# Ledger of designs, part 21: miniprotein binders against Homoarginine-6-hydroxylase 2-ODD-C23.2 (2ODDC23.2)

Target 1, 357 residues: Homoarginine-6-hydroxylase 2-ODD-C23.2 (2ODDC23.2), of Arabidopsis thaliana (Mouse-ear cress) (q8h113)
Amino acid sequence: MVIYHRKVVFTYVRAKRFYHFLNIEMVTDFKSLLPVIDISPLLAKCDDFDMAEDAGVVEVVGKLDRACRDVGFFYVIGHGISDDLINKVKEMTHQFFELPYEEKLKIKITPTAGYRGYQRIGVNFTSGKQDMHEAIDCYREFKQGKHGDIGKVLEGPNQWPGNPQEYKDLMEKYIKLCTDLSRNILRGISLALGGSPYEFEGKMLRDPFWVMRIIGYPGVNQENVIGCGAHTDYGLLTLINQDDDKTALQVKNVDGDWIPAIPIPGSFICNIGDMLTILSNGVYQSTLHKVINNSPKYRVCVAFFYETNFEAEVEPLDIFKEKHPRKETSQVAKRVVYGQHLINKVLTTFANLVENS

## First folded at step 5 (miniprotein)

Design r6 (from r0 with R3L R6Y L10F)
Fold by ESMFold2-Fast, scan of step 5:
Structure r6 (fold): chain B 357 residues (1-357), chain A 114 residues (1-114)
Amino acid sequence: as target 1 above (357 residues)
Amino acid sequence: DELVKYLIEFAEELLKEAEELIKNGDLEEAIKAAEWLLLEVKYLIFLARMLMEQGDLEAARRLLQLATELINLAQEIVDLALKLNPDSEEAKRLLEEVKKLIDRLEQLLEEIKN
């Protein structure tokens, strides 16, 4: 199945390139699909100071630019993270969510645990509506006092299940690889915006924060059960590792239509967050997306959010204001302090825990 | 000239901060300071290459000379880190990157002369 799905992806990518080469409009069916990007040429040169001149890098950068301008969502293949690790992450996540509720509550999310840990079904709200999912929330760990009084809310270690026993080590390895992958994709995006590979790293990513949500969606026999309401992601980039046998993620295209993000085994789905919209001066837009529970099967999804420095004052970068000037009437938000915004989101999401703790 | 002076002064302040961090045992923060300086060097090389393609050789030469000054400061930080922890894999990696950047800067400066 994995082989068959990869063959379909390659056929689609080749067809899209062929039509582009001939300046022929793609058939309408292909317009409803998310782009697939093989980033392996970018990864081969991402630490090379001459990466911008490499033909393979230039090709990937062109694809990233188009994907970020047109849809804000794309599949990433050639990312170098093994199928074994991607699948073990999902397998062990299924094992955890299959445990009795009493076992999952041993790592329950609390204010005193830094809002890290297990949240039960119905605790999360999106745009005032209850989401039908359970999750483990994780954040980059940091030393006590590192981010002042604001960061105190999130202080403490991540809570990991004791069962499966190897889960903590597996997830920490996975996080490290997702962090490196996100950094490398952003170097390509920086080039796509017309900057150096390092525009974000020199300004906003000297010490990048990350958020990870490990999400379980219960099986349903009803239509239109909201697993996660329509939203944009707050950060820079999101990497989604989802179950391969269920289509639940839907992305809103530029025409306002919801298109399904059909899983491609071994790939990540990558999408643009609100902070990248600001930093790019509105060139790349964060895209609305939602999850509909539409299967009797239990679905897991591991979402890794790559973020700015916690203390970053996020505003359009000067180089991108120069290369991509905006009209006054279409100006994006001028300034956001990332850490404060994150804390506000956390406290709003978990307001009931503050009242009851 | 003001920008050049500002960047050198900024890099010198980073070196002083890194020396203090090393003295206090904050090797991880010192290594991050060196990494940031290397990112700045790479940025200047990228800009210089673009200027060379556009035919602005004088501006490119000036940026490459700036990059050379910054890489020397980064090497000093890495050398200090290795004196305190000779087995630091991160510091060893940065040392190799410094060597590669020095070679590249020398090559690009020779290209401008032609």
Scores: ipSAE 0.000, ipTM 0.381, lowest interface PAE 13.7, mean pLDDT 81

Design s04 (from c13 with E9D)
Fold by ESMFold2-Fast, scan of step 5:
Structure s04 (fold): chain B 357 residues (1-357), chain A 88 residues (1-88)
Amino acid sequence: as target 1 above (357 residues)
Amino acid sequence: SEELIKQADWLLLEVKYLIFEARMLMEQGDLEEARRLLQEATELINKAQEIVDRALKLNPDSEEAKRLLEEVKKLIDRLEQLLEEIKN
């Protein structure tokens, strides 16, 4: 299974490289399939000050540009994170969700815990509809008072389960690698937009916040059970580590069709968020996506969200307004304070946990 | 020491940005503005070197500080090359 899928991925990447001119010009391919991008040439040069001139970087940047313009979702391979780590994250996550309910409740999400911890099946709502999943919510930890009154809502440490015993250390290592990977992909996206590699590492972007949702979807014997309702992500980039043996994630293309994100072992799925749409002056759009539970097997998905600085006032970057001007009648969000937006989302999602005293 | 590493890293990021912008200006023929940005980058890289040297004095075994010192040296060489290219 794994061997078979890896051969398919390798063959696809080889064919894509060989026929890059033919396949890049075929817009229909990008509307019907999620693109696969080997970012290893980008990663090899992403710390070099002359990376923009490297032929391998230029090729990856072209692929990122097309993926972000047409779909806003793509598979990432050649990312340097070991298959062992990617799989252990999913394996330990399965072990946690298989625990008795009483054990999972030991890290239950509460306002006092900074809205960090375990949420039971059916607590989360998307667009007024109940989502059939359970999760652990985590956020970047910070010192008390660092983000003012707004940040007080999320103060405190992440809650990690004692079973599996190595889970905390594993997840902290994983988060660091996902943070670095996201930053490096954004250097390629910055070049794709026609900027320097560093446009997303300016003063209000270089100390990035992060959010992680570790999600378990129960097995069902019914078709079309909503695991997560249609939404866009709020940040800059999302990295998705999903179970390899179940297709549940669906992405809405520009024509309004839902495209299944069939798992590719060892890959991440990467998608752009609302803050990147704003910063790019609307050049790259965050894409609607959903999760449908339609299998009797339990499914896990670990979603890492790379964000702006918590206190960032997010508006289109000047360089991208100049290179990609819009008509005055075109709608782009005028300005968003990221931290306030996140807090509003958290408080709305978990309104049932807030007691009016 | 950790705070000094962060400060140096952010300064080096600004230096890389200025180098990129200066090269674009050189391609466009705006050599005066390119020279100004390269001089600004030279001032920032000198500050970064001072901060990295201080971090190494506090923790001589810091692999991150050693990495930053090598990056500083490479950027100084690049700035010198670009300033020479601007010369007619």
Scores: ipSAE 0.512, ipTM 0.829, lowest interface PAE 2.3, mean pLDDT 85

Design s10 (from c13 with L13I)
Fold by ESMFold2-Fast, scan of step 5:
Structure s10 (fold): chain B 357 residues (1-357), chain A 88 residues (1-88)
Amino acid sequence: as target 1 above (357 residues)
Amino acid sequence: SEELIKQAEWLLIEVKYLIFEARMLMEQGDLEEARRLLQEATELINKAQEIVDRALKLNPDSEEAKRLLEEVKKLIDRLEQLLEEIKN
């Protein structure tokens, strides 16, 4: 199925290019599919001072603009992260979640550990509904006192599994690559919004916080078990590395239909978060999505969240207010202090863990 | 050393932003404001070079600092080209 879907998408891209060359009309309706974007032309030029004038960059920017306006979710290929690394991350994550419960508890989430670590199945809730997953929560590490009293609760190192032994080094390498990839995709998104490549690298955005959730969904023998309830992400950009052989992620489009995010091997799924909605002056909307586990197979999903600076007071960027003014009756929501929003989310999640344990 | 590298990276982002804005102003015919931004970018790139040089003194084998030095050189060349273009 996954193979069939991947072949259909591949055939569509090739057919569209061929028919464009021949000036032949091809009537297709793919509004039920998430767009696939090869960002390799963007990455080849993203560090060049003249990137905005490159024809390949302009083409990718157009695709990013369309994807972000139409659905806010897309597949990313041509990202330069090896298939080996992408797969090894998932393989080692499977190995960890297969361990006995007492081994996983060695990195149990606690206040003393800065709310970093392992959460067991069934203790997380989304909009009042129990989520059937286990997870490891990780955050950017920072020096004691760097983020004042608000940041104090998240101080300390991430807790990594000791088994498999190489997990920490693998994940730290992966995080660095995901951080750079996210920054470079945002340069394209900045251009798509009509700004410079660097609008998301200003003073309050250039030292980005990051959050990562490493999530395991147990196999089920019944249909429509909620793995994660409908929600939006709260950051700028999310990169999802999901198992290739399970379709569980569903995305709500602007028409209100749920679209399955059928895995494409070697790709990331990328989606925009609430902070990008604010910064873009509402041009790009964060999109509701959910996970329904309807397979007897165990599913792993590694979600990397690229965020603002921790102390950022998030409000619409002036350049995007100028280029994309809103109607008097339709203004973007109030200013958000990112760090406070994150801490409130973390503390609420942990309170649920304690109550349900 | 890592803090110097990060500081240099942030300065390079500011330099690239100023170059982008200056080029837009040049296309709009606002050559005086474009020149001002390019001169500001020149001051920032010189500061970035000093910071990268300090990082290399602390760790001569830093591949990251060596890459930043190459980027600094390319940006200096570009700023010189743009300033000459405004002049003509």
Scores: ipSAE 0.501, ipTM 0.833, lowest interface PAE 2.8, mean pLDDT 85

Design s13 (from c13 with E14D)
Fold by ESMFold2-Fast, scan of step 5:
Structure s13 (fold): chain B 357 residues (1-357), chain A 88 residues (1-88)
Amino acid sequence: as target 1 above (357 residues)
Amino acid sequence: SEELIKQAEWLLLDVKYLIFEARMLMEQGDLEEARRLLQEATELINKAQEIVDRALKLNPDSEEAKRLLEEVKKLIDRLEQLLEEIKN
């Protein structure tokens, strides 16, 4: 009945009414849909020194805690990023991927370009299987030498399409807003874990790295074509801006069922990454998710990954070890050097470029 | 200018953290430790104000530096309020 109500509401009412309906239903028990959280009360107070005592903040924090404990995936509305910007990002991305292959290759990913740029269909593999997508890979830009010898691999500017000509400026504005939004959501998550608002803005977290993948999934006529195999994300939080008219993202819930992430116009999908699992002492788990190409239509998805400082040695935060001590049977969190982990991932993904260079 | 702004932002984060921790200690009745943290926060906010003032001198039209100056003023008011509460 819950599924029927969602489908009826989605087909005949505006997204904001649908979000309001979903938010009410979260209180009354259903596990088959992802939660929707209006974070505008959190954003209104996120810089206030006593934000933890604000009734609106407390309510949002409770919703974030439940979403992160239950599935680790949720829709975010009330985020303050305009519908115009969210839609233009997808529109300009469609225009780029529609270009002839030779035009897209002008920004092709290479080792000398810092592994930044266009990745053609079929280059990416997940768990040894080829993914049916193309992408533009982007990383936080930094000055030569800032991250030592390890960081040299990613040195240089991001490669942006010259067509559409406005794309670079649009994406740079979008990245800044996504970075700020991610930081502010993490203040709510910090409170949800029982810490201060600032536990994720400590010494090794306050100068965050970011990764962005701008992904295009070609239309298919075959059943169950893998667009992106099952995986978890590596960072703290991911913000997903997906096309409104295609359902392809699937999230594995706690019962082992795959839940479709049906697009909600103007929203972000937000999910927990592996680094946040470690930092939270295993309280919030990164969740397996996948993309299945199941439509003849081309699909765009822009995924922004908010990370630790590049050089961070990631381990459980002391406050969360105290608030949430691990049981012997809980998953073991190990120490991870974020920058090294990222570089290893990049080099593994693009090993063929090094071997053929 | 950008480096001074980042330094000030990080100092203000540390001040906010100390204020949060001090308030929790006040609720738990540990007024001595709360006062110590508020004194540390006062030292850091004074340092942040100096850095913000320097950033504004280099770029008087900086909206980011003006925003930080307003945050500094709010933090000073909050610290004065909390230090007065501890006395009572």
Scores: ipSAE 0.542, ipTM 0.848, lowest interface PAE 2.3, mean pLDDT 86

Design s16 (from c13 with K16R)
Fold by ESMFold2-Fast, scan of step 5:
Structure s16 (fold): chain B 357 residues (1-357), chain A 88 residues (1-88)
Amino acid sequence: as target 1 above (357 residues)
Amino acid sequence: SEELIKQAEWLLLEVRYLIFEARMLMEQGDLEEARRLLQEATELINKAQEIVDRALKLNPDSEEAKRLLEEVKKLIDRLEQLLEEIKN
């Protein structure tokens, strides 16, 4: 059934791309597969004053709305980031994780390094279970004192590998492009929610924090090895750059079924986070997803998380409360202070580092 | 100089937001509120132009500041078009 399932899903993904090209909607259960969205018409007009009325923008916005309502996960193509850069990021990351353990520990995560750096296999836990991966954790760099006493926990520069030598410059370029891409996709999502293009660029959103996890999953010969347990992402939008030759990411649909996120070369997988659920007044829901290590090959995944301003007090945006009022019996989303929640998550994850240092 | 560029970018973003809202109000027939937002946008664009001009004086070769100056000019033209449309 596994072999049959893989062949059917692979054929359907290719067929869906073909029908998308022909602008034909397939009469199949769309909840069994993730949508593919070409955002190039949105990007071409995202700085235009009248972008909301552009026919190409309107079409992309409609597809974003459907994807965010139905599943909260989609593939993005036409994003303008070169295949060369996307592939070099993965290639250089493979090279780093192939290094001897002692070399990787040179950038080990510590409290004094602002909880930035390399974490070995088994340090991360999701819902109390150990995740079978190693990673490099990075955060937006900021000047000392910028985010008060709370922000002091994350002060300091990101730790980058010295080998490969090009890694730091490559990743800094990549982060800038992912930040810009995320901002532009959010302009489309803002329109999809019935707002202006700029609702996610208001006072508490226009200086966005970002988090990036560069993740290595060891090869396995056993089934159902958990690489990363089921979770939702915390932020606004996540961009996932995964290896093209392995299927490991699984997304839970509204019916409770796990859908494999089969890689599409040159694409990003994009998903919405908990902060976007709050800001949208519950219109778009963050979706549970997990990673199962199911291949003897080593797998790399680079996850970029676009967030609010660090000190943002996150609550539903007034425009979206007006456009999408909640029913009297519906629970109103609670207010969240982004930076405090991030720090609490970091300190909980790395509590043992404080005792051992 | 970098801080001036950032300040100008944020002001221009606010101008874009006000222009979008004003245009929607014009389509809904709320010309009085649209005019108020366009007047607010005019005040902000003038501040942005002053900041961009200061950035260019500090670094005349700044490609970033030159791009922002061009954006300011386009926004002024758009704002003038909308104000004239309301008037007529």
Scores: ipSAE 0.500, ipTM 0.829, lowest interface PAE 2.4, mean pLDDT 85

Design s21 (from c13 with F20Y)
Fold by ESMFold2-Fast, scan of step 5:
Structure s21 (fold): chain B 357 residues (1-357), chain A 88 residues (1-88)
Amino acid sequence: as target 1 above (357 residues)
Amino acid sequence: SEELIKQAEWLLLEVKYLIYEARMLMEQGDLEEARRLLQEATELINKAQEIVDRALKLNPDSEEAKRLLEEVKKLIDRLEQLLEEIKN
């Protein structure tokens, strides 16, 4: 198999160089695409107690398993969220980011606002590099005191644009649908890992926290302007609703190549996060990805992050340790208290907003 | 009312998990352990039904509570079918 693999790789490299020389992109383009999964058979049965035996569910589960093992990123279609809603979310977000900074700063992110609200271009850093984007950060709202002293940092309501007033109602509806969609995709992933449909809905996972970043990337005339530096997401699943007319998101495959996430209208891009890597006992790896601003056009991207319960102490699930025991030389999964991890990230990102006494 | 809905949803989730595990045990021929899990699921579904009934008394127009009541009925039927299958 090793000798055969080496011959195939050598032949592929030679063929790819030949087609590149002839300026023939068809074969090369197909090899650089992320998987597309129609999850409608999964959604049709995801509330049925017999879903694991449904042929349509089994087919989707197989596709999810391959996508999560091979790249950790895939497009989701057949998700049941209307094209109108998906597009209106982006349209209203464009309208907000087109406002003068003075208007956007009316919902500016502050410690007293629970680190919820608008952040200006260049405030965010990823792996030590400045990100050329602006954003609205929001989190699951919760009652004062619910998450103790640690959760106090994020207390308070999300800040939404006041005009149009409908933005808040639209986004709250959208968040509810993204939460449900994420939970249902995780039922398929649970089956893909060899568990029941419900392994990601145990006591530490069934009251999920969520984070959403509504991101605006300014148009640029320079090549390779970093919109968001290379990183992995830290949650369970991310759903990305990106503009259809600009390719900027790039995903690093297992071979170290960057694959462009070319927009598919009406789809979500879905990727796995670090918590899912831990919970799956390392079977599915969170994948490095980045955003490069490559166009004079303004780009919006709405990223919804489905997380564990806030207080969850995240370690590999027993069922997946049994089904997928770690190899002797495998790296030990880091144990994480989710809420503390999130708060540490928030406080590090916004350290400049805290006044020292 | 919202808290009762959440409690019922979590109980139904536990019932579904026990049904899944019981069916796997039945495939493996461990009928005694499967019966034990199905009996545990029966106790939980009865608790879920009481909670859903309470939620409906507090808000008879709750679409969420009505949805859960239908799910309770389906799960009761399934538990009865599986327990009869083990018996035979």
Scores: ipSAE 0.537, ipTM 0.844, lowest interface PAE 2.2, mean pLDDT 85

Design s23 (from c13 with I19L)
Fold by ESMFold2-Fast, scan of step 5:
Structure s23 (fold): chain B 357 residues (1-357), chain A 88 residues (1-88)
Amino acid sequence: as target 1 above (357 residues)
Amino acid sequence: SEELIKQAEWLLLEVKYLLFEARMLMEQGDLEEARRLLQEATELINKAQEIVDRALKLNPDSEEAKRLLEEVKKLIDRLEQLLEEIKN
């Protein structure tokens, strides 16, 4: 791999909070490659009161800022989640999708199951086009009535496979770790935007909803089969755990070119969603991405979506409007009710289930 | 008990925010505003400690409540450090 050494200017924070500019020569060309960020210095200090002044944190924050400004997609290493767990999640998911359809349909997605469970190939649509994948859809569980009339659509427990028998416990452990990791990455992103570490843990953000899609892409013998059509994610951050031996995820760069997200074993791919674009006052843009399945091999991808509070009325955070004012000509969504947006997406995606159930 | 844990967690997040902002204001020389935030942090941390103590009385074996008690102690130490610094 050949990486161009470009000169970039980063701001670093000293113990007395005087900002100095450093010229950094060793960087990834974000137009042609996705950046790789080792977040271990951030994680080591993310609960320390003086984290903003730590040199290692400042370095990671600078890399997060560049990645989020330039591409909105990056690899995360040094995240502290074991390779064993990351691989077991994919291995158990392969085992489930290898089962006969009759077994998988025992947890089939239905409106009465709160749109939670297994969806077979042909059920999901992106921008009106049928996606060539099957999946298990999961959401944060909540008490009946907690999220009012809007939340009624998603009420009920997640449906987990009974085979493999370990799957539920494994996935629940994985979700907890992904939730904590996402929160900690957001502390770095909060600092990158010029806020405190806690701007994404305010009243509308500290009881985060989450969505997880466990996706299987069947092997194909033809090129350019759409596994998932071009879209942006709608939350704050997405963590992607993909099979290491298949390249299928493509990310649209700032020049409009599609670049492959070649798997790095043990890493997560992390990308920003539409809600983070709004909250950051448009400083960080959610990026179009797609999945092209052009291999005879079966591919698994587990996507964890860290979201706002369900009832959040999402608008640009005041601190980021002040730090990063936009010109009158720049477009940023004025306000979105997150839960309503999610429900609208679910009902649109699964419209055929309502007609047939 | 679970509700008390959640309330304490939210109050301690607010305390962390206030202490971070107070330190930044002290470094910028805005001691008057820093003192106001430290006073607000003092009030919230006392409330959080009260809630954690109640949670522990309801369930002495709560690992979550014990973790929050340790967090309260750390934040009190930080608050006292900043209160000494701003005095000098």
Scores: ipSAE 0.560, ipTM 0.851, lowest interface PAE 2.2, mean pLDDT 85

